# VH-VL binders against 7-cyano-7-deazaguanine synthase (queC): the designs that were tried, part 9

Target 1, 227 residues: 7-cyano-7-deazaguanine synthase (queC), of Persephonella marina (c0qst3)
Amino acid sequence: MKQSSSIIILVSGGMDSAALLWLAKKEFDKVYAVSFDYGQKHRVELDFAKKLTEEAGVEEHFIAEVPHLKGIKGSALTDRSVEIPSEEYPEGPPVTTVPMRNLNFLSIAASFADIYEIENIGIGVHSVDSPYPDCRAEFVSAAEAAINASSVMVAKKKNRITVYTPFLGMTKTDVLRIGLELGVPYEKTYSCYRGTIPPCGECATCRQRIEAFRSVGLEDPWFKKER

## First folded at step 19 (VH-VL; from y1 with light chain Y92W)

Design z5
Fold by ESMFold2, fold request of step 24:
Structure z5 (fold): chain C 227 residues (1-227), chain A 124 residues (1-124), chain B 108 residues (1-108)
Amino acid sequence: as target 1 above (227 residues)
Amino acid sequence: QVQLVQSGAEVKKPGASVKVSCKASGYTFTSGYYMAWVRQAPGQGLEWMGFINPSGGSTWYAQKFQGRVTMTRDTSTSTVYMELSSLRSEDTAVYYCARGLYDWEGSHTPFDYWGQGTLVTVSS
Amino acid sequence: EIVLTQSPDFQSVTPKEKVTITCQASQSIGEYLLWYQQKPDQSPKLLIKYASQSFSGVPSRFSGSGSGTDFTLTINSLEAEDAATYYCQQYWRLPPWTFGGGTKVEIK
């Protein structure tokens, strides 16, 4: 008897979430997606997320609004008065930190998981390359515990909800290699925190993406040079 | 006093490549403005080809031109280049560069300044 | 890809008469529509942005309206110098940011 499995994944339109989406389509019977609109400067990522989930063929793609994060001061992603840096991220939480972002996202995704009786919640964290506190393994473990303590599905069925973090401990290059083997259409992914089209090529996320492609002997589809 | 000055007209044979330049002046070339390329075949309408962001050199090409078009920039001369390869007679057109601004809300602003156009003629 | 359909393709108009040009989008684009004027042997020039906002230096006889899928450019009283081809362009979300087929306006 083969056991059915389902997952809801957080899809941002970036490289890591795209690799997670393609991996999930291979690993799980039913794949759901959720994306978040929190007033980020790079809201165009939602358009890319939609294209990715349409191509992957998910069961349903939810767009969740997070209005209390819109326009918060002190974050370069949501405060128009704060400049998105072109330099590398400094030590400690970057100016692009949105307070408790992944805590908000996981709790909302858990609500969908609880209602739709989805056993797995996927997030593309890989901590070795992230300065954000809510992308670390320690945070994920604590969030998983809180989700299971709160879940009606768990209370009724004795099932556990697993926060699926297959990339934890990997570099961006490692995740890219996995995505390339899976056939991820990286030309349909978007990483720029400035939200420009074409991507700016100079923010930390753009540079990290460019370097990841170069480290595997390829050029980023957005930044190809003359052949 | 923004000005976009393009290279002169060219005549090419089928199968060749052409590289058109667009030199910008009157503003900071890397200040967040992108450069688009639009062509117009004789007696026809306008066709968007793609654009380049001069700050990092990133590009987006229309699907029709994927694999044949390459856009590059030289920040030291404030110049954008568009190269179209494997030319066919239907590529005969006036090629325009045009400046635009993309804001953080994901909106595209209008093309506020255009180059004078470069006629490329492809004949057997 | 969003297709813009302009109508009419051509019109010949007596001076001082009203000119109406329509542009229909294949899907909703909100108000993210531009209008350009192109005179013979010249580069296009921007007239209207965001469906209804006149660009700087554009004569008041030019106006734009519409939202969603249906848009209109109006020349309230045609002048001789307005003989040109007019193009709409959408700039909704992701490229390609496509153009309409054009409307040629001539003076009778």
Scores: ipSAE 0.000, ipTM 0.477, lowest interface PAE 14.2, mean pLDDT 82
Fold by OpenDDE, fold request of step 24:
Structure z5 (fold): chain C 227 residues (1-227), chain A 124 residues (1-124), chain B 108 residues (1-108)
Amino acid sequence: as target 1 above (227 residues)
Amino acid sequence: QVQLVQSGAEVKKPGASVKVSCKASGYTFTSGYYMAWVRQAPGQGLEWMGFINPSGGSTWYAQKFQGRVTMTRDTSTSTVYMELSSLRSEDTAVYYCARGLYDWEGSHTPFDYWGQGTLVTVSS
Amino acid sequence: EIVLTQSPDFQSVTPKEKVTITCQASQSIGEYLLWYQQKPDQSPKLLIKYASQSFSGVPSRFSGSGSGTDFTLTINSLEAEDAATYYCQQYWRLPPWTFGGGTKVEIK
C-alpha cells in the first residue's frame, strides 16, 4: 500500500537508482527525483536518469549542478588524468571514489526536501561491506542526523526527515531481483563509469552489472545476444 | 593506416538472413573506438543501423532494426559482424561499417573511417 | 529523433565557384555536427567534425560553420573532383545520430 508520504529519490540513471525509483513509486504517494552533474565522466547517465524519471512519472525531476566536485583531483570519475580501471573494486576505497560525494548529494537533496516539505530522501546505497565510506550504514545514520539537525522544516514542524535506504546490506544482485519484480526497464539504465556509448563492459560497474544479471540467469540488456 | 575491409556482396531471398563482416586494422580495436553500421539504399541517403563497443561487446541498435539486427565482434581477429534477419526487398542496400571514436571522458565522434561497403541484394 | 534538413537537394556549379550547403537541425545540437563527402560508388568520407573542425587530409577549400540549429558547409572554390553528395550528421548526446538527406553537387 502506498504511503501518504512523499519522497525525493537520488537518481543517477544506473540500475540501482532505477530500482529505488520504481520501489519508491510503489511505496510512496509522491515521488520526486534529483540527479547530479558533478563533472563525472559518465555524465551521459543523466540522459538515462531523465528517461527513467519520465517513465516512472515523478512529480518533478531536479538536476543539481555540483561544480565543486568537478574540480576534485585524484578520482577517476572527475579527474581527466586518472583513468577508470578495468579491475574490480578492492577492499579499500577504489580510485573511482569521489570524497564525500553522497554526503554532498544528500545535503542537496535535503535542501529540496526542506523546501518542498518532503519527509523522505531515498538513496540506493547497498552492499554488505561497501568500499565506499559514504555508502555504509554508519554514514547514512550520521547524514540523517545532520540533515535533521540542519533542516528548517524539521525545526518548525517538529517532524523528521528520513533517509530511506531500502537496499542497505543487500548485494547488487538482490537489488536487481527487486527491480526485476517491480518491472524496472533495465534497458533504459546506464551503469558504465567510463561514459562510453555503448558501455565499455570493462569497468567495475559494468562488470558488476553484468555479473548481477548473470546471477539471476539473465543477460545484461546492453550485452545480450539477439540470437 | 586505418583500414576497414568488409566482406563481399550478398544475394539473398526474402526471409533469409545476411551476415556482413568488417575487419579493422591500423589501430587498437578494443580501445577508444566503436564500430557502427550504416546502410544506403540505391539512390538514397545514409541510414544508421547501430553500433557496437568492441571492448565489451555492448550494442545499441536503431529502433527500426531492433529484433532483426545483431552486431557482434571478434577481438582476436579485430572483426565486427552485422547480421540482419528476415530480409525484405527494402533491405537491398550497400552496408557500411564505420569507425567511431570514444574517449574515456564520455566524448564521442562518429565515423572517421568507413569500410568499402557491402552490397546486399534481396530479391525473389 | 533529431531531424536534419539539408538545402539544397541538388546544385550544378561551375568550377571555381563557391558552394554553400546548409543543414538545419530540428533542435539545438550545439556543435555536434559532421559533414561527409560521398562520391559515386564510394564510401562516405569525413570532412568536418564538431561543425567546424576539418578532418585530417581535407583540402582547405572545405570549411564548416554554425552552432545550435543552423550549419553550413562551404567549398570556397569548387574543383572538378568535388562532384559528390554531401551529408550532414548530428551526434548530439544519445543516438540515433541521424543524417541529413544529402546535397548532390554536380559540375557544369
Scores: ipSAE 0.831, ipTM 0.912, lowest interface PAE 0.5, mean pLDDT 93
Fold by ESMFold2, look of step 20:
Structure z5 (fold): chain C 227 residues (1-227), chain A 124 residues (1-124), chain B 108 residues (1-108)
Amino acid sequence: as target 1 above (227 residues)
Amino acid sequence: QVQLVQSGAEVKKPGASVKVSCKASGYTFTSGYYMAWVRQAPGQGLEWMGFINPSGGSTWYAQKFQGRVTMTRDTSTSTVYMELSSLRSEDTAVYYCARGLYDWEGSHTPFDYWGQGTLVTVSS
Amino acid sequence: EIVLTQSPDFQSVTPKEKVTITCQASQSIGEYLLWYQQKPDQSPKLLIKYASQSFSGVPSRFSGSGSGTDFTLTINSLEAEDAATYYCQQYWRLPPWTFGGGTKVEIK
């Protein structure tokens, strides 16, 4: 990537977005961040996202509200009456699905990219077969096409907007290894969908995180065993 | 039953560092209780500095003290340490350790037991 | 950072009278508020947790109330031994878990 390049990173405060943030600080001259408040049960993640972007030293960290997603019934992430499951994801979209979340997020991030003339939008997706439809590679490709078709900056023929997905095709463990090499402060990251402190340890994201640390011979900073 | 016993008073010059100890007894040191540090300048109120989880040693520091404070623990002696570097006269205060608990439901237990305090005086 | 504003800063109160101390948070903290008593040359002692729950061994004359942003500590029938400084502290979600500025209560 060329000298003076810029990127805006979608930062959730979780492991994958933290690894992406640290990688972007290494690969790009100017790094911006955006996080989203959509009424999620785990809104505490925004506090972690703020601490991470401060430590990484981003140019600016935007907090964008997405009010139309607040209180949407039927999602375990936004509806208090729906329990976040402890088991692995069932066939079909999980109860934790927030409708079109990343489509909303990428479009908002693209608006910032267009205004600030930022050439890259980073998102920490890594599985081609995610149970969340808006975390899949085919979704990212479609979103990139729509962004470029809509961009005033691209229409002026100065730049091309790239949706930067460096972890695509990697496992959670692969991404963790990259973050460890980069010096990501994982004790300052948060993954729990239930929004609890400490993290619940039971939801799918907590279990995946715990297993990823164990697979590299480490304990998750949040779930270290008592002695 | 629960007891937090701190090290004795110290006098330091500006620019030095100080390391205060807090020895816990009467409970399982690594059972999930965090140890916070709170200071109180003469005639002033209470100021939260940070905490350490004695199990694993993870820490969280108040932004004001980030880069100057280091908290550590020794599980074999059930002791937490707080070190404050680059001391200034404004750091003259009584330093307290205090016990707190998160539980797995995400609720926080209040700071229920406090050490006796350690006076640190910074004077030229 | 959540700011807690206590009032008054100071009260001189006739024995057996009612004392009211307020604590106002800069944002909603639910009921995650503590009250402490600190006597001269002593460590703080917990009086009230979760805005209104008395800690073990606290005399019944101490009570707490409130939720959201507005909280009150009440001492009905002040005793001589209650001369102290009182602090509120919030413990909402993540650190820092900040304190109010304190209210000094003296006996007339």
Scores: ipSAE 0.000, ipTM 0.402, lowest interface PAE 19.7, mean pLDDT 82
Fold by ESMFold2, fold request of step 24:
Structure z5 (fold): chain C 227 residues (1-227), chain A 124 residues (1-124), chain B 108 residues (1-108)
Amino acid sequence: as target 1 above (227 residues)
Amino acid sequence: QVQLVQSGAEVKKPGASVKVSCKASGYTFTSGYYMAWVRQAPGQGLEWMGFINPSGGSTWYAQKFQGRVTMTRDTSTSTVYMELSSLRSEDTAVYYCARGLYDWEGSHTPFDYWGQGTLVTVSS
Amino acid sequence: EIVLTQSPDFQSVTPKEKVTITCQASQSIGEYLLWYQQKPDQSPKLLIKYASQSFSGVPSRFSGSGSGTDFTLTINSLEAEDAATYYCQQYWRLPPWTFGGGTKVEIK
């Protein structure tokens, strides 16, 4: 008899989390999702996350609020006085860094995992050279250790919570190819940090997404060339 | 003062295509306002066709028009274009451009300024 | 998609009398509803946004109310120039942002 396995996936509505969601549906028996409202300018991503989880057929999709991040000034993603950059990110953490974002998110996801007795937490971080400190292997390892040390489920059952990061050593193009093979509906994903509809095409994430599609010989569903 | 000025009326045969223009003035064309296209058949209500963000040229088409509609823009002339292919007699309508601005929190102003309309007649 | 049902389809109203037009949404849309006025051979003009906020330059006799699924446009004292077709439109979250079928208002 095969052991039943469950995972909770952090779903943002973007390309990487969509690919992770589709991969998790293939790899795990039960898939849960959690999305976060932290006051981001691009909160429309939550509506796209909902469409993705409905299509994938998750067991439950939680929306968790993180209001303390909304009040923090200095991040282009949450502070309307700070402009979303059009250029490629400079060296070091970009102005779009939300303080401790993935640490907050993993802690909240771990609370759901502990209560619902879910042994896996999935996050779509990739590239070892990411400009965001909370997307690196060192961070993931530390977060996993802290989660396991904090978990009542782990203390009682003597099991382990795994932070599932299948894309960690991959490029955005690698992740896109996986998602295409899995049948991810990329027209239902959203990446724009400015939160416009249709997407702005000018922010770093829009440009990275467009380039990822171009690198595999495809047009981004949002930015198809005219005939 | 915001103005949207559309191209003139057109008569087309079934199976042809039509390309309607909408020239914007009185605001920054690439500032994040989208340009929508809405049509109205004679004696009928309003039907949304889709929209374009002139900033990067991204589009979102209504499902009914997928595969038949193409929206483009020319930032040097502040003009958007809507092309509808494989025309049928039921495509006879007045085609409007309208601008709007999306904001998730609901300060959203969809379709605040409209073009004058372009009559497209499809007849044999 | 969210369906908007307007009622009535048509009203013929004596000048200075009150006109009431309703719009019912197939699901809750909060207060994310617009009202437009369209006169013959003219483009639609925005009257009311966010269910109840008058757009700039709109006469005070026009008002909107409602939330959730049930919305009302009111013309408190009908003027001759108010003869037009009135449309509601929802703008809940993501497109499609659908329109109601319209209500034609004429002067008796």
Scores: ipSAE 0.397, ipTM 0.748, lowest interface PAE 3.4, mean pLDDT 87

